VHH binders against BTB/POZ domain-containing protein At1g01640. Designs and how they scored, part 2

Target 1, 207 residues: BTB/POZ domain-containing protein At1g01640, of Arabidopsis thaliana (Mouse-ear cress) (q9lq95)
Amino acid sequence: MTEAEQKAAFLGGLVVSFKEQMHTDVLVKPGEEAPPIPTHKAVLAARSKVFRNMLDSDECKTSPEESITLPDLSHDELKSLLEFLYSGNLKAPYNQYRSLYLAADKYDISYLQDVCRNHFIASLSSRNVLDILELASIPCDTILKDAAINHIVKHMEEVVVPMKYETFVQRNPDLSVEITRAYLRETKAKAKDHGAPLNGNTRPRIW

## First folded at step 5 (VHH)

Design P21 (from S6 with S52T G56S; framework vhh_6qgx_2)
Fold by ESMFold2-Fast, scan of step 5:
Structure P21 (fold): chain B 207 residues (1-207), chain A 118 residues (1-118)
Amino acid sequence: as target 1 above (207 residues)
Amino acid sequence: QVQLVESGGGLVQAGGSLRLSCAASGFTFSDYAMAWFRRAPGKEREFVAAITGSGSSTFYTDSVKGRFTISRDHAKNTVSLQMNSLRPEDTAVYYCARYDFSKGYQYWGQGTRVTVSA
């Protein structure tokens, strides 16, 4: 085994502690009246300053449960989030990424937010770009927002012709103005690029 | 083979108390979080209370907070639910369950019946 493989196997022991419930010391409750999931205070505190503050709060210390509730996550979404805190790898189905992205912002887990953002950017299409743009506006994620707007202005007709765009404009007038201004900037940039003189000054001919 | 055997149920008047017990065998008891669930007639099973393997953390559903206490005895391999100030709406069959990472809380016993008369 390579040294990198040996290190990965060594670190994998932390995930085993979660999956096999080795010496768990805190219960984390998801939303939807689902039962709580056993985990470790040290992992929560090490991965999220928000979780650290929740664990250090008087409410957690004086509560007989000494538990944390994450009401915005389902049981399966919470399980994916917790496993990520141990492994650094997100093993989630596509439909969990929205909730996990928002949880990453709420609980200040920057690396999870980066992983989810990269997933959204890689999956951008004319079909999902308006939904992704709306999502990006919630945590004020300028990187994801700019990527979504850039996709829209490059595929403007595909995005604005369907009825979905009319609903989007009604819900998000400010974002619609930003899209329009971005489109104008893109149009001006293309005009400037086509005005640049070509090196070598050769004239092609048709035969 | 995992075995969970619930006991301690019975008929009690509103405001009374009961102590339920769950005898566990077939696994390393202290490694597993355990919980109590209940099923009222005509309803699905609902979560009541949970305790970590170490016993250092507990969690209760809002309707039983301050009335019920979950505990465990590692020497006896038992999980107990002390139920105080019982209400007619607590009438149900109570099940103990063991947490499994892949499957969630799993039940093996037949439960113990609790009837609270008005």
Scores: ipSAE 0.291, ipTM 0.700, lowest interface PAE 3.5, mean pLDDT 86

Design P22 (from S6 with F59Y; framework vhh_6qgx_2)
Fold by ESMFold2-Fast, scan of step 5:
Structure P22 (fold): chain B 207 residues (1-207), chain A 118 residues (1-118)
Amino acid sequence: as target 1 above (207 residues)
Amino acid sequence: QVQLVESGGGLVQAGGSLRLSCAASGFTFSDYAMAWFRRAPGKEREFVAAISGSGGSTYYTDSVKGRFTISRDHAKNTVSLQMNSLRPEDTAVYYCARYDFSKGYQYWGQGTRVTVSA
């Protein structure tokens, strides 16, 4: 048996404790009126300082149910988040990434934010770039914001022709100004790269 | 084969009490969280209460907090719902369910009817 196989089997035990509900000690409630998900305090506290603080609060400790609530997540989104905390792997449908990205920021789960950001950057297209740029502005994510603006500048005609751009500008006038300035910077950079050298000498030295 | 069998339902007047019981078989009872749901006439199934596998954590929907108590007995493989201060709006068929992470609540009992008269 390889070391990799042995390690995978060993580490898999922790994920199994969540999926099989082994010795759970806290309930996590979604925002909707749906069943809570039993989980482990130690895992929540190890993965998020915000969760650690919530679990250490008088509200959680004195509550008979010993529970915390994540009001911005649906039951399925919460399942994806919790499984990620045990496994380090995000196995979520595309429609959950927005909520999970925002939750990563709210609950200070930096690795989840990195995973979601990388997913958005890898999936950037002229059809989704405005949505991604708007999303990035919420947690002030400069890495994702810059990637989105760079895509827009390189595909400007594709992005600004659809009616979606007009709606975007109305909602985000400040971002529209940033796009315009970025486009001008790109245009100047291209002009500099394609600048032809001038001889500058209209009268050669003649004796 | 997973089997859940509810009992303890009946007719009771408002302000009264009933204790529902769910007998579980076909799985390792202490490894699974258990819940009670109810379905009132003409309405969808709604969550009522849940208890963790160890019995250390419980959760209740707001409308039953302070009135209902969920508990479990690992020696008897049973989960119970003590219902106090019953109201006419508690009239429903009550179902016992097992929680499965990947499937949610997939294994259900046949239900036990609770009627609360004014």
Scores: ipSAE 0.000, ipTM 0.269, lowest interface PAE 14.0, mean pLDDT 83

Design P24 (from S6 with A50S S102E; framework vhh_6qgx_2)
Fold by ESMFold2-Fast, scan of step 5:
Structure P24 (fold): chain B 207 residues (1-207), chain A 118 residues (1-118)
Amino acid sequence: as target 1 above (207 residues)
Amino acid sequence: QVQLVESGGGLVQAGGSLRLSCAASGFTFSDYAMAWFRRAPGKEREFVASISGSGGSTFYTDSVKGRFTISRDHAKNTVSLQMNSLRPEDTAVYYCARYDFEKGYQYWGQGTRVTVSA
């Protein structure tokens, strides 16, 4: 077995402790009326400053009901989040990425936010770019926002012709202004790339 | 083979107390979180309380918080639910369950009936 395979097997023990619930010491509740998921305080605290602070609070320290609730996640989304904290690998269906991206921001799990952002950037299309731009504005993610706006200005006709753009503008007037400004900057940059002719006309020779 | 056997149900007057017990066998008890669920006549099964494998963490649904206490005894492989200040709305069949990571609660007992008279 390669060293890489041996390391993967060794580190995989932490995921096994989560899946088989070996010596769990905290319960995490999803937002829906679904069963809480047993986890480990040390893993939560190591992966999220927000979770560390929640667990270190006087409320959690003195309460016989030491648990935390993540109200905006379903049971399946919460399961994906928690497994990611143990493994560093996100194995989630496409429809969970929005909730997981927002949770990464809320609970300050920077690597999860990076993973979700990279997924969105890699999947950018004229059909989803407005949804991704709107999503990026929630945590003020300038990297994702700029990537989405850059896609829009390069595919302007494809994005603005469908009726979806009209509903987007009505919901997001500030973002629509940013798109317009970005398009004007792109147009100006293209004009500068052409340059003005530098050679003047030479006067006629007399001999 | 996983076995969960509930006991302790019965008829009690409003304001009274009951202690439910669940005897577990067929698995390493301390490795698994355990929970109590209930199903009232004509209603769906609802979560009541849970306890982590170590016993260090507990969780309760809002309607029973402060009235019910879940505990476990590793030496006896039992999970208990102490129910105080019982209300007629607590009338239900109570089920013990073992938490499974992949599917949530997939191992259930047969249930024990609790009837609270007004």
Scores: ipSAE 0.006, ipTM 0.413, lowest interface PAE 9.2, mean pLDDT 84

Design Q01 (from A3 with K99I; framework vhh_3k1k_2)
Fold by ESMFold2-Fast, scan of step 5:
Structure Q01 (fold): chain B 207 residues (1-207), chain A 121 residues (1-121)
Amino acid sequence: as target 1 above (207 residues)
Amino acid sequence: QVQLVESGGALVQPGGSLRLSCAASGFTFSSYAMRWYRQAPGKEREWVAGISSSGSTISYEDSVKGRFTISRDDARNTVYLQMNSLKPEDTAVYYCAAISYFRGTYNYDYWGQGTQVTVSS
């Protein structure tokens, strides 16, 4: 076993402490009427400065059994988030990535945002690109936004012909302008690389 | 300036219905997810319902599922909460919240003044 593998196995005990609820000291409530999830203050505070501040609040300190609430997450989304904080691995079904991506920004968990962004970039298609572009605009994620726009300009006909694009433009006029300008830049770059042959001299030469 | 203004709160009898409205200004409403929260006397603020920016994802707190319906009208920059089969336990101040971006600042905790819903006989 390599040293890296040995370190990973050793640190795996922290995930077990969460899954088996060993010596938990705080309750985390989802945004639905579901059981709170016992966890560890030290892990929350180490992973998120926002969680650190929430744990230091009078609301948490005076609440029965010391609790914090993450109102935008379902019970299952919250389980995925919390397990990620212990393991560094996101094991979530596709339908949770939107909520987890937004939670990563809200709770300032940069590595979770990176994981979700990479998932979206890897899954980009002409079918989902407009939804991903709109999503990226919420936290002003320029990396995800640029990846989505780049996909659109390379597959422009597939994206703009469906009626979904008209609805997108009505909701996002600023983004539609950015797409148009990006398409123009791409078109000019391709013309420059391949060169349009001059159709003779524009200035007549006689003698 | 970002503003959210709730309206529609009233005193209603058990089994009654109310429609709450939240009018938004100062941001591109159609690009933001909207949430409804409530705070009952002596209790913490709790999430009630949420709707994504596209309207394709809608979620509810279990105690209101089947009774409440969240919807949005992007042409009017308004989110609605239709409340049916109201119970005394629904008595609370209801707040709307947006996931908003202004000058690079992200704020989930932006709230309106709230609207009081009282369910009693």
Scores: ipSAE 0.000, ipTM 0.103, lowest interface PAE 12.6, mean pLDDT 81

Design Q02 (from A3 with K99R; framework vhh_3k1k_2)
Fold by ESMFold2-Fast, scan of step 5:
Structure Q02 (fold): chain B 207 residues (1-207), chain A 121 residues (1-121)
Amino acid sequence: as target 1 above (207 residues)
Amino acid sequence: QVQLVESGGALVQPGGSLRLSCAASGFTFSSYAMRWYRQAPGKEREWVAGISSSGSTISYEDSVKGRFTISRDDARNTVYLQMNSLKPEDTAVYYCAARSYFRGTYNYDYWGQGTQVTVSS
């Protein structure tokens, strides 16, 4: 066993304490009417300054069962989030990544946001890129936004021809302008590399 | 219901500074990402700066990087835009907008009425 494997196995003991509900001291409630999930204050506080503050609140301290509520997550999404806090590994179906990505930003869990961002970047396609760009705009994530825009300008025809783009433009006129400007920058860069005629690139600015 | 009220717009000389404020009411401010946009006469509305709900992710349009700073005060339900080294090309109406993290409402933007910033000698 490598040292990395030994370290992972050792840290895996924390996941067992969550899954087997060993010595839990706080309840975390999802947004839907579903059972709360018992967990550990020390883990929540260690992973998120936002959770630390929530746990220190009078609302949590005076609640009969000491609980906090994450209203934007379903029971299954919450379970995935909590398990990630113990393991550092996200084991979630594709349809949970949007909610988990936004929760990572809201609750200041930077590594979860990085994991979700890397997943989206790795999965970028002409079919999902507009959804990913819109998603990235919510927390103002420039890394994910730039990756999505870069994909769009390299696959412009595939992205803008389908009806989905019209719907995207109606909802996000600002992002559509950014795409257009990025496309113009890309075409100018390509034209310069190929020695394109100056007449096609330079025009007097008349205000 | 939901309201966003911008303030702080003024006439200022080139090289000057202004701080814009956007006071929010009618929603859980701490659950929303906040953004600043501007629109100059005869030009399209453009994004200027953004800050996530937690404050951990902050981003700027290239032309304002190093000159403008966005911040938020969740206790006061207010987002700020500190503008330094102002240039005539920064002249515009500045708008704040709120974007929700909740399911089904993540694509809603709440907009303020705007505040006029004029940079001229």
Scores: ipSAE 0.088, ipTM 0.537, lowest interface PAE 6.1, mean pLDDT 85

Design Q03 (from A3 with T105E; framework vhh_3k1k_2)
Fold by ESMFold2-Fast, scan of step 5:
Order: sequence, then structure tokens, then C-alpha cells
Structure Q03 (fold): chain B 207 residues (1-207), chain A 121 residues (1-121)
Amino acid sequence: as target 1 above (207 residues)
Amino acid sequence: QVQLVESGGALVQPGGSLRLSCAASGFTFSSYAMRWYRQAPGKEREWVAGISSSGSTISYEDSVKGRFTISRDDARNTVYLQMNSLKPEDTAVYYCAAKSYFRGEYNYDYWGQGTQVTVSS
């Protein structure tokens, strides 16, 4: 084993305390009717100031078994979140990333938000880009939003021809305008870079 | 049942400041991301600023960055927009909005009625 592998194994041993429920001191409940997951206050507080505040609350302290509830997560999503807090590695099926991304923002776990964002950016396609753009608009994530808009601009016909785009425009007219303006900026930049002149009134018209 | 009420709009001189407030009722405010939009006469609504449900993610439209500050007070169910160094171009009706994404459902949007901001000498 390399020294880096040995260090990772040593530090990653804390995951064992979670998986084997060693000396747990708090219960975390999902939003659905499912068993609570025993965990450690120190880990929750170290990873999220929002969790630290929840744990310091009278509601948690006076609960029968000292518990907190994360209502927007299923049992499996919560298990993935908690394991991430111990390991720093997210092992989750694609269908959990949406909820985990929003949870990362809600509970102020910046590294989890970065991990989820990078996963979305790496998986961008004409089939998922509108869903990802809409998702990015919820926490006002400009990095993910800009990546999605850039993909749309470069693959405009693939994105705007399917019926899904009409539904997207109806729900998100503001984002539709941003896409149109981004497309105009990209086409002007390409024309200038290739030395092609632009003809007529090229200033964007605001409605 | 769901209601958003904006206030604080006024006439101010260029370079002046205003603080807009949006009071929310009828939903779990702390679970929603909050947005400010504006609409000038004869123009489409444009996004101005946003703050996530936790307050950890804050974003601004480029033209207002460094001049406007969005904040929220979950105890008072209120989102604020502090506007400094106001320009005539900032003249618009300002709207607040609450946004959420529900799994397998359409996006949820709640809008207020708006408050008029006029920047002129």
C-alpha cells in the first residue's frame, strides 16, 4: 500500500463507527415512515453549521431519544448523506443526486454541493440539460446554471426541437430569455472570432 | 392561503439607497429559496437576486452585483433586498418569488404583487 492509501484507510476508519453503529448518540429521521438512523453528533456538527444549530435546539434536546428530522430525504437518500459526512465520498445511484444536491444547500454542506454539481456537469446531455438548469435555479447556483446554458447554446437544435422544451419555456420564461441572450452572445462571439461581419441592427432588444 | 407582500418601494435620487422587504405567509418559509425580480415599463421581468433556503447560496445578476444585497430572516418570514448606489436603470416594479422543486412534479412558484422603485432626479 502507498502512504496515501494507508492515510486514507486510517482516516476512513471513521466510516466503520457509522456502519457498525459504534457509540452513537443521536438519531436522524427521514421524511418518510422509516427507521431512524443512529449517528454521531460530533460528525454532524463538524460537517454542517445547520446541523450544529439543530442539535443545540431545545426540540432535539427534549426529544425522547435526542433526534433530528430531515423531512426532504428518503431513508436511502439519508443513508447516502450520512455516509458521505463520515467518508467524504458519495456512493449513490443517479436518482439520489437531485435530493442530495438540494440537501447540501439546505444544510450548508458545501463540499457535498460541489460533488453533486461536478457529477451533473460531467453527465450533461441534451436529454438532461433542461432538468439540470431548472434544478440549478432553485439554490441560484450560477456555476451549474452557466454550465447548463453553455451546453444548450452549443447543442441548440437538439434541445429546442423536442416537446420537452415547450414545457420548459412555459414553466421558465425567464430562463428561456437567458438562453436566447446567451445564444446571441455566442453567435456574435463566433462571428467576430472568425472575422465575419454582423449586419443590420444587432443590439439586443428588451421586451 | 399563500401570500407574498412586498414593501419599501419609493422615489429616490441617483446614488441613493432603499431597502425592500417581502413578508411571506401560508407556507414553510424556511424550506423555500427566495428570489427578487424586476420589471421596467415595456420590458420583461428579469431576475435580480436569489438566496437559497439555508442562506448559504446567494447570487446576483451582473448589473447589480456589488450594489445590492439579498438577505433573509426566517424568524420573521421575510426576505430583504438592500439596494445601494441606485441608478436610473434600476427603475422598475420589484417582485419577490418563492421557488421549490417537488420530486416528480412541476416547479412551484409563488409571486408577490410588486413594489415600485423609481430612481430619478
Scores: ipSAE 0.146, ipTM 0.569, lowest interface PAE 5.4, mean pLDDT 85

Design Q04 (from A3 with T105D N107P; framework vhh_3k1k_2)
Fold by ESMFold2-Fast, scan of step 5:
Structure Q04 (fold): chain B 207 residues (1-207), chain A 121 residues (1-121)
Amino acid sequence: as target 1 above (207 residues)
Amino acid sequence: QVQLVESGGALVQPGGSLRLSCAASGFTFSSYAMRWYRQAPGKEREWVAGISSSGSTISYEDSVKGRFTISRDDARNTVYLQMNSLKPEDTAVYYCAAKSYFRGDYPYDYWGQGTQVTVSS
């Protein structure tokens, strides 16, 4: 066992405290009508300055059972978020990443935002790139935005031919302008870096 | 009842400075990411700067990096754009926008009416 593996195993006890609900001291409520999830103030405060401030609020302190509410998350999304705060590992289905990405920014959990961003970059395709670009614009995430735009300009025909692009342009005229300017820059860059053919005469002799 | 009101636009000389303000009302300001856009005559509207709801994520369009600074004051429900080393090409109507983090298919956006900035001698 490596030293890194030994440290991970040792710290794994903190995840157990969440999963087994050991000595919890605060309730976290999802936005939907679902049961609250018991957790630990110390973990929330250590991972998020926003959570620290929420826990220090009069609203939390005066509630009959000390609680905070995250109105933008479902029960399952909230469970995934909380488990991540203990483990540093995100085990979530694909459909939760959008909400978790936005929650990471809203609650100032930079590492979760990085994990979600890396997942989106790794999963970029012509089918999802417009959705990812629009998502990146919400927290003004330049890294994810640039990755999405770069994918679009390299796969321009695949992205702009479907009807989905027309809808995207109508909803996001500002992003559409950024795409067209990026495409112009990409075409100039390709022209500049384009090599000459090995032989001078490319004309067909008989055809 | 949701409203964003920009102010601070003026005529300034090249190299000058200007501070734009955007006062928000009718919604929970601290739960929204705030952005600045601009639109110059004969041009499309373009993104300039953004700040997340927590204030921890800040980003700028390349042409304004090092010259413009976005900030927010949640106690005053206001977002600011400090513009330094202004150039004639910064001449535009500047718009404030608010982005929601709500759970849903698309975020709700609110826009202001804009404030005119003119950089000329």
Scores: ipSAE 0.167, ipTM 0.587, lowest interface PAE 5.4, mean pLDDT 85

Design Q05 (from A3 with F102W; framework vhh_3k1k_2)
Fold by ESMFold2-Fast, scan of step 5:
Structure Q05 (fold): chain B 207 residues (1-207), chain A 121 residues (1-121)
Amino acid sequence: as target 1 above (207 residues)
Amino acid sequence: QVQLVESGGALVQPGGSLRLSCAASGFTFSSYAMRWYRQAPGKEREWVAGISSSGSTISYEDSVKGRFTISRDDARNTVYLQMNSLKPEDTAVYYCAAKSYWRGTYNYDYWGQGTQVTVSS
């Protein structure tokens, strides 16, 4: 075992305090109808200035059990978030990443936002790209937004033919304009590669 | 019930500065990401700047980077756009918009009525 591996194991041991509920001092509540999850104020405050402010609030201090509520997260999503705060490693199924990404921005956990963004970029497909673009627009994430738009313009016909695109345009007319302008830029860039004719001929089109 | 009211638009000379304000009511302001958009004469509406509900994520359209600053004051339910080094090209009606972080397929955007900014000598 290398020193780096031993250091990681030593620091990672803090996860045990969460999983075994050792000396917890605050409850974190998910959206309604789910039980609260016991955790540690020190960890929440160290990982998120927003959590620190919530913990210092009169609302938390006057609750019957000192608690904070994250209303936009399910119990399982909240568990994934809290485990991440202790370990720095996200163990979550695909369907939790949307909520975790939004929570990362809302609660100012920049590393979690980066982890979720990288996951979305790695998973981009014509099936999910419109959902990811809309998602990126919520926190105004230009990195994720640009990645999604670049995917769309490279797969334009596949994305715009299904009825889902019409619904997307109705909900997001501003994003639709950005897609159109990006497509024109992409088309002009490709024209530069094909504007110098090869042997006086244009490339065949073979639909 | 939900209202966004922009103010601060004026006639300014090139190189001047303006601060736009957007006062929000009828919703939990601190739970919403806030954005500024603009629409110039003869052009389509375009995004200008955005700030997340926590204030941690801030983004700008390329043409305004370094000149405009978006900020929010949750105690006053207000989002601001500080505009410096104004150019004639910045002439537009500026709109405030709110976007929910709430889970769902239909996040509602709330829009204000706009405030006119004119940059000319």
Scores: ipSAE 0.124, ipTM 0.569, lowest interface PAE 5.8, mean pLDDT 84

Design Q06 (from A3 with S100G F102L; framework vhh_3k1k_2)
Fold by ESMFold2-Fast, scan of step 5:
Structure Q06 (fold): chain B 207 residues (1-207), chain A 121 residues (1-121)
Amino acid sequence: as target 1 above (207 residues)
Amino acid sequence: QVQLVESGGALVQPGGSLRLSCAASGFTFSSYAMRWYRQAPGKEREWVAGISSSGSTISYEDSVKGRFTISRDDARNTVYLQMNSLKPEDTAVYYCAAKGYLRGTYNYDYWGQGTQVTVSS
């Protein structure tokens, strides 16, 4: 067994404490009418400065059974988030990634934001790129934004022809201007990198 | 009712510093990302800086990176733009904008009236 495999097995023991609810000391409530999820203050505080502050608050300390509420997450989304804090591995269906990405920003869990961003970048398509670009604008995520814009400029016709683009432009006129400018930059860059600009000056000379 | 009010714009000399403020009311400020834009005469509005709802993600347009600093004070519902080493090309009306999650994929942007910054000798 490699050292990396041994380390992963060792760290996996912490996930067991969550799944089997061993010595839990705080309850985390979802935004919907659903059971709270028992977890560990030390894990929450170690993974999020925002959670650390919430746990140190009088609201948490004076609440029955010491609890915090994450109002923007469903029970299933919350379970996925909490398990991630123990394992560092996100096991969630695609439809949870939007909420988890926004929660990562809200609760300052940078690694969760990175995981969600990488998932979106890997899944970019002409069908979802406008939604992903709009999503990226919420936490001002320039890495995800640039990746989405780059996909759009490489697939402009596929993206701008459907009616969905008209709705996007109405909601995001600033982003539509950025797309247009990026497309012009890409077009100029391609012309410059080719061996045949308008005047043919970069073509090999004949002897 | 949503309101964004910018202030702090002034005439400054090249190399000078200025701090812009944007006071927000009528929405849950802490749930919204805050952004600064600028518009110079005869040019289109361009993005300058952004800060996420938690304050954990901060981003800048390349030309202002290292010179401008965006920050927020959620207790006062205010976002700030500290501008250092100002250049004549920074002359513009500066606008504050709020962008946040509503339900679904819909985002709603709120805009302020703007504050004039002029960098000239």
Scores: ipSAE 0.078, ipTM 0.532, lowest interface PAE 6.2, mean pLDDT 84

Design Q07 (from A3 with S100P; framework vhh_3k1k_2)
Fold by ESMFold2-Fast, scan of step 5:
Structure Q07 (fold): chain B 207 residues (1-207), chain A 121 residues (1-121)
Amino acid sequence: as target 1 above (207 residues)
Amino acid sequence: QVQLVESGGALVQPGGSLRLSCAASGFTFSSYAMRWYRQAPGKEREWVAGISSSGSTISYEDSVKGRFTISRDDARNTVYLQMNSLKPEDTAVYYCAAKPYFRGTYNYDYWGQGTQVTVSS
């Protein structure tokens, strides 16, 4: 075991307190009609200034059993979020990353936002890039936005031919302009590497 | 009804400063990311600055970084754009936009009517 692994194991005792519901002092409710999840105020407050403020509110203090509600998360998404706050490791299926990414921004959990962003960048494809670009524009995430646009301009034909692109342009005319400008910049960079175009009427010499 | 009302646009000299405000009504302001756009004469509309619903994620177009600052006041349902070291090329109509944060509702941006900023001597 490395020293880093030993430190992680020592600090990881907090994960046990969550999984075994040891001395919990607050309930966190999902947006759907589902059971609340018992949690620790100290962990929530340490990981998110937004949660700290929510916990300090009269709404939480006067609520039965002291609770807060995260209305944009399902029960399973909420479980993934809370586990991450204790462990620093995100264990979630692909379909939860969108909600978790937005929750990371909303609740000011920068490391979770970084984890989700890196997952999206690693998974970029012509099939998902428009959805990821639209997603990135919501919290104004320029790192994810630039990565998505870069993928689009490198795979322009694959992205713009399907009907999905027409729908995207109608919903996001501003992003479509950014894509067009980025494509022109990429085209100019490639032209510089290729040099001046040859005269089409000039036959190359055989020898 | 959803309404975004920009104010603060004026004629200023190069190197001057100006603060734009956008007052929002008719929706839950704290649940929306807010953005500033501008459109210069004879040019297409361009994004200038953005701030997430929580205020934790802030981003700027490269030409305004270090000069412009976006901020929000959820108690007053207002987003601000502080513009410093203004240049003639910053001359444009500035627009405020609200983008919904809820999953499945990304098809609707709300826009204001704009406020004119002119930078000239």
Scores: ipSAE 0.194, ipTM 0.616, lowest interface PAE 5.2, mean pLDDT 86

Design Q12 (from A3 with S31Y A33S; framework vhh_3k1k_2)
Fold by ESMFold2-Fast, scan of step 5:
Structure Q12 (fold): chain B 207 residues (1-207), chain A 121 residues (1-121)
Amino acid sequence: as target 1 above (207 residues)
Amino acid sequence: QVQLVESGGALVQPGGSLRLSCAASGFTFSYYSMRWYRQAPGKEREWVAGISSSGSTISYEDSVKGRFTISRDDARNTVYLQMNSLKPEDTAVYYCAAKSYFRGTYNYDYWGQGTQVTVSS
């Protein structure tokens, strides 16, 4: 066993404490009417300044069996989030990534946000790029936003022709302007690389 | 009723500073990302700065980067824009906006009525 493998096995004891509910000291409630999930204050506080503040609140301290509520997450999404805080590994169905990405921003869990962002960037397609761009705009994530806009600019016809784009423009006029400006920047960059805005332009300049 | 109220706009000399405030009411402020936009006479509204619901993700338009700072105070339901090294080109009406998605549902943006910033000697 390598030293890295030995460290991983040693730290694995922490995730066991969560899965087997060993000496839990706080309950975390989802937004829906579902059972709370027992966990550890120390882990929540170590992973999120937002959770630390929630745990220090009078509302948590005076509640019957100390509890905090994460109203934007379902029970299954919450379980995935909490397990990630113990393990550092996200093992979640693809349909949970939207909620987990937004939760990562809301609760200031930067590594979870990075994991979710990388998943979205790796999965970018003309079919999902508008949804991913809207999603990136919520936490003002410029890395994910720029990746989505770059994909749109490179696949403009595929994205713009479907009716979905008209709906997108109506819902997101601000993002539509950003796409237009990005397209202009790309065409200017290509013009500099190709030496002209139009291929084979032989017209004399009009003075 | 949802309301965003901007304040702090004034006439200031080039190189001066101003702090804009946007007070929010009628919604759960901590669920919303907050943004500042501006609109100069005869021009389209442009995005200036944004801050995520947690405050951990902050972004700026290139022309204001290093000069403007966005921050939020969730206890006071307020977002701020600290503007330093002001230039005549910063003259505009500044607007506050809030945006959220809640469990896959798209919510409409909430907008304030704006506050006028004029940078002139």
Scores: ipSAE 0.013, ipTM 0.481, lowest interface PAE 7.2, mean pLDDT 84

